# Miniprotein binders against q9zu90, part 14

Target 1, 292 residues: q9zu90
Amino acid sequence: MKTELEEEEEEEWRSVHEVLLIVLPYLHSLFELLSMIRVSRSLRDAIRDETALWTKLVIEPPLSSRLTDDILSEFSSKSAGKLKTLILRQCLMVTNKGLRRVVDANPLITKIIVPGCSGLTPEGIMECVESLSKNNHKLETLHINGVNGFTKQHLSALYTYLSSEGTIDLEVCPKCDEVRMIPSCSRESCNQKQRKCRGCWLCIPRCAECAVCLVGSDTESQEAACGNDDVLCLECWLVLPKCRFCNKPYCTNHSSRRHEIAITDAASRPSFECEACYYRAGTNPYEVDYQI
Key: E = the ipSAE of ESMFold2; O = the ipSAE of OpenDDE; V2 = 0.75 times the mean of E and O plus 0.25 times the DockQ between their complexes.

## First folded at step 6 (miniprotein)

Design g5 (at its last look DockQ between E and O 0.62; V2 from the best seeds 0.00; counts 0 for: pae E 4.5 > 1.5, SAP 78.731 > 70)
Fold by OpenDDE base, look of step 6:
Structure g5 (fold): chain B 292 residues (1-292), chain A 100 residues (1-100)
Amino acid sequence: as target 1 above (292 residues)
Amino acid sequence: TDQERINDYMQEANELIDSGNFDQAVLMFFLAILISRDHNDKTMVAQIYNRLATLFSQMGNHWLAIYWYFLALNVATELGDQEMIQDVRDLLERIKSQHE
């Protein structure tokens, strides 16, 4: 006869297990899994036993900064060779050796997404792709933006293993002839394969918010408070909060640079001061006639 | 409604926290996150991230608390919601004070 306590524990565990089965397929990252693993032994055991969870490995910030080759190997080993999708975002400490080890252990990988992994090299990526191309296996997705040093020769070599256009997120920019990511354009008129705005982010001015091209006489661009020549399309400019003093907005990516103005009046829209205005005001306290 | 479900999960999570059932509470928060993500309700997502940060802090797992804090901060920053950003910062200060 199970003790009442054992029955309660079993009932509690059943409920946890049921909820876990619902949640697990929808977890976005390894970080979420790790968060659950660290809560209880029961959750840890349940997650470990679900091999299906480990067919997709996603490591992104803030976990990315701590990911070493050894840690990567440890997590990839949990798939028991059944890893299909490897996503490493901004994993700066991952090396060619680390990636190769994962690839060699998981020959069925179809997606490698390693944006911003600056510790990787084109040669390291090539070796991985070559390895995966054995036994009539094909890599379907290779996102390598942020891996430095790619040449046209590297891309050409990669395409010998990869059958489909669009598998790689890097292209030869038709404007500068450099290997770079060519962003899509959100403008409907630009959704053609041979769009005039086809070019890398350095060659084609784009809205910092929506990536729409700002090419042509009819494209009004507005300066952003972000600096670095960031520009905004009119549509994005209109909807973004603007600095109280200079009326320049930050893009969403740089919104953290806003200095909040303590609004004394509850009815006033939250206004911010941009960094440039903030520092200007600080240097000459006498000139800021805030007397509107 | 999905909003009612989110609220129910949040309430249940809180009750579970009060009873010391932290593992179940975490799962309830994740259920709430799933629904919130499906509706692209970033505000709710950020709020749940804050709750998770708080929960992990209470559990003594300060490392996880800090990471969930940063996730909340990222979402709040993306939203451009200054009030939410401040709330998240306040949470960080609370987490720090508990370490001391």
Scores: ipSAE 0.255, ipTM 0.688, lowest interface PAE 1.9, mean pLDDT 84
Fold by ESMFold2, look of step 6:
Structure g5 (fold): chain B 292 residues (1-292), chain A 100 residues (1-100)
Amino acid sequence: as target 1 above (292 residues)
Amino acid sequence: TDQERINDYMQEANELIDSGNFDQAVLMFFLAILISRDHNDKTMVAQIYNRLATLFSQMGNHWLAIYWYFLALNVATELGDQEMIQDVRDLLERIKSQHE
């Protein structure tokens, strides 16, 4: 017979499981899942019973900076061969060997997204794609921007294993004939084919934030704080936070370069200094300008 | 309203922590995160991340506490919330000195 304590434990377990089923579909990453399994044995066991959780492995900053091949293998093994989507963003310590181990253990992978994984090579990617092409299986998505050394020959070889255009996020730039990422443009005149702006970042001036093209005299842009002559379309420039001295914003990707200004008044608007203005402190440019 | 639901989940989580029911407390925090993300309330998201980190620290899980604080710090930095940035940074230093 059940005691009152045993009934309470059984009721609590059912309640936890019901809430867990509501939460799990909305988790963003494996880190969130790992956090839950470390809370208690009961929560770990409840998650183990939900096999659908283990078909997608997403590792992003800040966790990605510590991801080694061995740690990747440990995380992926929890999928028991059922992994379908592998997303590794800026995992600098992952090598071809580490990626190949995951692919070999998970023949059902349809999406490989590895932006900024500079430890991977075209040859390593080719081996993984070739392995996945067995038994009429085809990779549906391959995002490899940030992997150095891709040539036209590599792309041609990859497409012998893949089923359609757009599977790979790199292509031959129609303006410079180099293998590059070609950003999409949301500008309506480009979508209506009234303006052609197909080209890589080196060939087509684009907003550093939203990638719309800035070709033609009818486009307006402003300089970003990011350097490298990066510019922003007016729309993005207007909404992004600005350096208090030079009034230039960082794009979202470079927002970590802000030098936040310590304030003691909660009513004050938050502000920052860009790297250029911060490291010029101690020299007044306006006093120098008075001498010309 | 959804703001009332967030507040109820946060209060419920605190009561569950006081009674030692950490499983339910973590799940209440995640329910609050779900609503906060749906409303793009990044300030609330950062606050909940901070509370989760504190709970993991109290449970002795130093690794998870540091990473949840990192997530809170990232959101606070995107918001430019200097008070929250400093608060999270101070908590990170306390955890590092206690466990490293």
Scores: ipSAE 0.134, ipTM 0.619, lowest interface PAE 4.5, mean pLDDT 78
ESMFold2 (binder alone), look of step 6: mean pLDDT 79; pTM 0.735

Design g6 (at its last look DockQ between E and O 0.03; V2 from the best seeds 0.00; counts 0 for: pae E 12.2 > 1.5, placed apart)
Fold by ESMFold2, look of step 6:
Structure g6 (fold): chain B 292 residues (1-292), chain A 100 residues (1-100)
Amino acid sequence: as target 1 above (292 residues)
Amino acid sequence: TDQERINDYMQQANELIDSGNFDQAVIMFFMAILISKDHNDKTMVAQIYNRLATLFSQMGNHELAIFWYIMALNVATELGDQEMIQDVRDLLERIRSQHE
């Protein structure tokens, strides 16, 4: 039975190693090394087995949807305790226990970035950060947007465990007094603080693509195809591809929802239909009035 | 049972490709790879690597397509399967000639 358990752990580790071969191309710093694999098999094997390359672990869609606590442990164990950066995007199956196992095994972690990991709680994050603070180690970066339930008390406690230059991607929103992510705004007037656009997504209307604020009578907003009344600033609307029927664009985050139309003419620009126009029933698009 | 699971994942990948859900098809091929490696079925592993490379080519990611073709070639070489080696080399040459 111990032999059966040992065999299962060995096979899980092999499985996790193979998943990393798929996700490594999304890490720019490792991309050039991966491109060399076709030149030398010995370099290929060294890249796969080199523990120093595993100081940064990134898991995001599509693989994030299947990441369990056990698989996460197998990924992180390749670093042999040397993991420094952990990035988990939308890993819904990861729990507080799974994260704690990784943190306990990797006391040198300086960056934890876990957006959209709704299986985590503020208390679980607190325990991980507290564990990392031992032996005078200080966490430098903590991105936790999408983890529900952070309070001002949580935020205050977290800062006692971070380095003096450490950052957390949540703050107290000056508009609603809740702990939220406050998007940056690249508008020149906001940089000069002439507009009072410092506030969370719920308090300040913003472009779904670039996050610039859309407050004031001198701003323009355009409808997106994305739903939820998402809007775009004029500059983003102008450059994003539009549905050929309704002339609404998807933002980049929703670009996978385009129904692309095959290009048979090299001079033609690519076109697509949005989901609403593609799946509509009984409506004849040729009856649409093309007036602006 | 595990052979049935491999076949099911491969069929799911085909259906996802037909519907244009390429990223999800990648996951299904990966699941089939994991089971195939558990059973040391190197022939199946090489076939799935080849399918994965073709899918990345369809997705417009030529560098990943080349990488996975090379992975398939490596396994075929370990097997000593000269027909598979030549088949993968032909596919690799085709994609390289289109993008050199």
Scores: ipSAE 0.000, ipTM 0.140, lowest interface PAE 12.2, mean pLDDT 74
Fold by OpenDDE base, look of step 6:
Structure g6 (fold): chain B 292 residues (1-292), chain A 100 residues (1-100)
Amino acid sequence: as target 1 above (292 residues)
Amino acid sequence: TDQERINDYMQQANELIDSGNFDQAVIMFFMAILISKDHNDKTMVAQIYNRLATLFSQMGNHELAIFWYIMALNVATELGDQEMIQDVRDLLERIRSQHE
């Protein structure tokens, strides 16, 4: 006969477990899961016991910098071989061996997204894809932008295993014949497979914010503070916060580069200083006052 | 509405905090985050991150508090919301002061 307290604990546990089952599939990051594990023993046990929660593994900054092959293996093992989605963003310490270990343990993976994982190589990716292609299994999504060294031959080889166009986020750029990501264009008139603006980010000037092509005489482009020749369409430029000094905005992806200006005046609009202006304003300890 | 759902989860979280049910409160905050993310409501996400940071600080889990602080700060910075940034900073100061 369970004590009333045990029944209450069980009901509470059931409720927590039920909520977790609902929420956890939507938790987009491993960190969120880990955070929950650390809250209480009950949550930890609930999360550990529910293998369904580990069918999607997402590791993003800032956790990416700490992810080793061993840690990756530890987390992937919690899926008990049922991992379907693996997302590793900017995981610099993950190697081919680490990825292969996960893939070998989880033959049902359908989505691999590893942007910016510079520790991976095309050969390592190929081995993983080959492994997953066994037993009539097919990988559905492979995003490998940021993995350096892909050639046309690598892409061709990958496509022998991958049946659908669009599975890979890399393409041969029709403008420069290099293997790169070809962004979509948000302009309605460009929403065709044979659009004139089809090209990699180096060949086709695009808004750094919305990826609209800036091809044509009528396309006004504005310089962004982001550097690297990043440009903005007028529409995005108008709405983005601008540097107080140079009036250049950062795109959303580079917004972290904003230096906040301590505005002493409560009435002044939040303003930031861009990195370029920040360094020009003499915070360089090496600015020798050339008072001649 | 989704906003009503977010508000409901936030309210439940607060009630749970008041009752000392911190683990359940965390779940409610995560539910609110999920809905907020689906709607790309970064402001709400940042607010919830701040609340999580505060909650973990209250629980004595300084590591998680700092983590969620960083998360809140990142979102606030992306938004360029100076008020929110200041709020996050104030939170950090409070967290630090509680640990000295």
Scores: ipSAE 0.020, ipTM 0.389, lowest interface PAE 5.2, mean pLDDT 81
ESMFold2 (binder alone), look of step 6: mean pLDDT 81; pTM 0.764

Design g7 (at its last look DockQ between E and O 0.53; V2 from the best seeds 0.00; counts 0 for: oily stretch 17-35 1.71, pae E 5.2 > 1.5)
Fold by OpenDDE base, look of step 6:
Structure g7 (fold): chain B 292 residues (1-292), chain A 100 residues (1-100)
Amino acid sequence: as target 1 above (292 residues)
Amino acid sequence: TDQERINDYMQEANELIDEGNFDLAVLMFFLAILISKEHNDKTMVAQIYNRLATLFSQMGNHELAIYWYMLALDVATELGDQEMIQDVRDLLERIKSQHE
């Protein structure tokens, strides 16, 4: 006779398992998996035994900063060679050797997405692609934006292994002839392959918020508080919170630079002070209280 | 409604935490996250991340607590919601104080 305690434990485990089966197909981030693994032994064992979960490995911030080649190897090994998708976002400590080790252990990888992985090199990527191209296997997706040092020659070489245009997120910019990511344009009129705004972010002014091109006489651009000549389209400018003093908004990516102004009145829209205004006020004690 | 489902999962998670059933509580939060993400409800996502941070802190897993805090902060920052940012910061301070 199972003890009442054993029955309760079994019932609890059954419930956990049922819910886990619902959640598991949607868990893709290593961080989510690790979070569950650390909750209990039972969850850990359940996740570990589900090899299907490990066919897609996604490592992104905040875990990216801690990902070493060895740790990457450890997690990739859980797929038992069946890894199909590898996504490493801003994994600065991952080296060519680390990536190669994963690729060699998982010859069926079809997607490599490694944006911002600055520890990788074009040569390292080439070696991985070459390795995966063995036995009539083809890599379907290669996102390598943020890997520095790509030349036209590297791209040309990569395309010898890759069957389709668009597999790589880097292109030769038609404006500057450099290898860079060419953002899409959300403007309907620009939704053509031969759009005039086709160019890298350095060549084509774009909204820092929505990446719409700001090319043409009719495109009003507004300055952002972000600095670096960041500009906003009118639509994004209108909806973004603006500095109380200079009326410049931050883009979403730089919103952390907002200095909160103590809202004395609950009814007042959250107002912030931009860094530039904040420091100006601090450096000149004699500058008059902007009594608005 | 999906919102009702989210609320139900959140409530259930809280009850499960009170009962010490952290396994199922975490899963309930994840269900809530899934629905929230499907609806692009970033506010709810951030709230759930905060709850997870709190939960992991209570469990003594400070590392995970910090990570979920960071995720919450990222979402709050993306939203530009200063109140939410402050709430997240307050949570972090609470987490820190519990471990001192």
Scores: ipSAE 0.424, ipTM 0.784, lowest interface PAE 1.4, mean pLDDT 85
Fold by ESMFold2, look of step 6:
Structure g7 (fold): chain B 292 residues (1-292), chain A 100 residues (1-100)
Amino acid sequence: as target 1 above (292 residues)
Amino acid sequence: TDQERINDYMQEANELIDEGNFDLAVLMFFLAILISKEHNDKTMVAQIYNRLATLFSQMGNHELAIYWYMLALDVATELGDQEMIQDVRDLLERIKSQHE
């Protein structure tokens, strides 16, 4: 009957397992997983049984700030030794020992991405890479920007275990001889080798939004609201939202610093004040006319 | 259209919440999030984050509710949506004062 088929279709779309299979390819962060496993035992068990989920573990803000070595070990153990990709963003409480436990339990890891994990040291990273290099295993990706203390000697030692140049996201800056990130530049003249802009953020002035170099008298730049004399290329400046008083924009990464202005007219576009203008207006009433 | 799909998932989630089927309700919200992110509909993403946070608060999981509200606040701030910013701040203040 039609009603029986309609009931079966309704049950099909309401099946926890069926919908979970549609969602699973897109569940990547620990925060999303925690949210799902705290709903019910049935959903927790369905997630636990999906083996494809357990080859990749991604922990990032906001949960990353509370991730301890013990909690990391608990979540990584669900991989049962099959983890291939480990991504820890801003996990400040993870130490060398915590990372080493995961690596030792998961000898098939090919990607380690740990930006901003300041509880890790170059020596701890080296030990993990050495451990993974046993049995001719090949680590393909090592992103360690934000881990303090890397030297040229550390990079040289790491590359004795790695097979490919470019595996590590830090390199020796050709301008200052320090170990730094060297941004890619999408400016066409740099791609055509007509301009040389290879250097770190400290050595080469760059757009705070898109990282194109701003060297030479023929490049135009505009001041950002971000501080520390950050600048933007004209193209990025034109499209970013601007402070209503000083006309300076924040780059996307600093957009949370905008002081948004309440909208009382539905036809008005949203506006904001940068921190400098917000606090200057609040502390210097005579420069801004507030008198009625 | 994909906007109609998002609306259908959100309506299904609300019906499932009324029936007490929180498993499927959460999954429907996640389906709506996936489509909204594919189309860069940040306003819808923030609204769905708010709905997930409210659901977790209703279920008594205040820690997760706070984290989902904070995600909604981040997106609302990027958009400059003052109404949503204030609404989320009010909800965060309430849940923190009652269960801190």
Scores: ipSAE 0.066, ipTM 0.532, lowest interface PAE 5.2, mean pLDDT 78
ESMFold2 (binder alone), look of step 6: mean pLDDT 82; pTM 0.767

Design g8 (at its last look DockQ between E and O 0.55; V2 from the best seeds 0.00; counts 0 for: pae E 6.8 > 1.5, SAP 78.949 > 70)
Fold by ESMFold2, look of step 6:
Structure g8 (fold): chain B 292 residues (1-292), chain A 100 residues (1-100)
Amino acid sequence: as target 1 above (292 residues)
Amino acid sequence: TDQERINDLMQEANELIDSGNFDQALLMFFLAILISKDHNDKTMVAQIYNRLATLFSQLGNHLLAIYWYELALNVATELGDQEMIQDVRDLLYRIKSQHE
């Protein structure tokens, strides 16, 4: 019936289809979906009408900087009203109107995570939450760090629509009374309620790497290379790579600022200089600073 | 083992690219990414991201090529691999300067 060549081709195509079915449920960012639809027509067609993939929409750098309200509406419309999770990271061109269109078209959204979306305002967020609260629907997660202008009154109003404390990533800081992000502290003594370390980053000194508090006479802080008076707990300081000159480490988030030093000894560990040390030594020994 | 499975997928993807079967190669790369992420193999993740970026650059989709190169750069930075960081930065510079 079928030749060996035809049988092998059918086996390969079945394998491709099976792999596609395995992979599709795990595609959640816009760029992963765009990658699939731009390679082949068969992949594009398999994705186009799969509504399960459109219950979560994630837009993040680098494309997030180019995301307009119109483009956002185009992709959210593919959810056909079934979107549950909306994550927009650093989408600077998205406005209150754009967010509201998504919310109005998707009344089942339970998670709105919009860090760094500075084009949004408290009023725009309030309107979206009010719209979602209709029909006894409850928003479970609202992360709005980076949206300017939230007040105590805004938080109080938002919580009239939400199911519990902790839904919003901003709180009233008990130390300065301002609306701030208040980090959790994993230090055991704080977990046992012995220490009162609940407060924003401005009020409570914390490790730049792990956010544990550095309050009290029984804690030590170590200087980081990151600048802005960033400090580290001893545990993080010990494990982070250190500048060969000043012995200060970068936290993981700033590790890209290392100036790696080439080595000629294969047994040597890699080393780096921090920006401050790398640039403070002149490349010309005959300038005003004659030190090497 | 899962590492042998990942290696087999990458070899198969390369062969599929050589024969012009780009959609099958893409599926092999995405499956390799899934397995590598589940096992926290950051070196393999960065390598696969870089190959995806190269594939999209070859296909003329520079926006997606930039996306996957940026992901590769992030992982290379977490690893502290200066050679990979510089290589990816050079590739990003060339793509952005040629196609803006």
Scores: ipSAE 0.014, ipTM 0.378, lowest interface PAE 6.8, mean pLDDT 75
Fold by OpenDDE base, look of step 6:
Structure g8 (fold): chain B 292 residues (1-292), chain A 100 residues (1-100)
Amino acid sequence: as target 1 above (292 residues)
Amino acid sequence: TDQERINDLMQEANELIDSGNFDQALLMFFLAILISKDHNDKTMVAQIYNRLATLFSQLGNHLLAIYWYELALNVATELGDQEMIQDVRDLLYRIKSQHE
């Protein structure tokens, strides 16, 4: 006879379990984190036994740096062959063998998103795509930006298996004829496939914040503090916080480079100093006390 | 309001932690994260991640603590919240230094 306490605990756990099953599909990164760690036995078992939760595997930073082929295999095995979506962001230790193992175990995968997985090769991707193309199955999404070494020949070969336009996130840049990601343009007039601004990030200057093309005589670009020739459109430039010294903003992605200036005055907008200004001030023995 | 709900969940999570009901606390945090994400409240997401990290640190799971701090750091970086960035970095440094 279960004690009344044990029954109450079981009921409480059931309720928790039900809520978890509802929430977990939306918390893939959290789910993976929890699955890797000694969660309560009950939670672990509940998660493990629910194959529906494992139809989408999303591994992204910071977990990506620790993902090995074996760990990937372990997670993918929990789907019991029902994996549909595999997202591996910046998983540097994942090899062709590791990816192939997942693909072979999960023939119904429709989405492979492996941006920044530099341990993969075009040949490895090709083998996976070939494998998935068996039995009239088709991969719907293949994002392989950051996998190095793709040539036009590789892309052409991939498209023999992948009949749908837009399946692959890499294209031949019409400007430089290199295989690269071609960003979309946020400008309404540029939403067409044959847009004049169609080109890779090297060929087409774009706003580092909103990816709008900065092509044309009428397009004012502003320099960002980010370096690397990052530029901003006027609209983004206007709204981004600017360095108090050089009036250059960081894009959101590089906002961590801001050196906050402790402004004692609560009413003053938080001002920051960019790294370039910060280091210039440090190296200039003539501390111009900009007494503002 | 969604904010009130998040706050209530966070409070409940804290109470559950105090009572030793860590699994339930985790659930509350996850719910709070879900609501926060739905509301596009990245600040709250980062705060919850930080709280989770702290919880795992207290539980002696330093690896998980590091992961959640790193998640918090990522979100804080996206937000450009320098204070939060620095705070989380400090916490990360502390936890890493204790286990080296």
Scores: ipSAE 0.038, ipTM 0.510, lowest interface PAE 3.9, mean pLDDT 82
ESMFold2 (binder alone), look of step 6: mean pLDDT 81; pTM 0.756

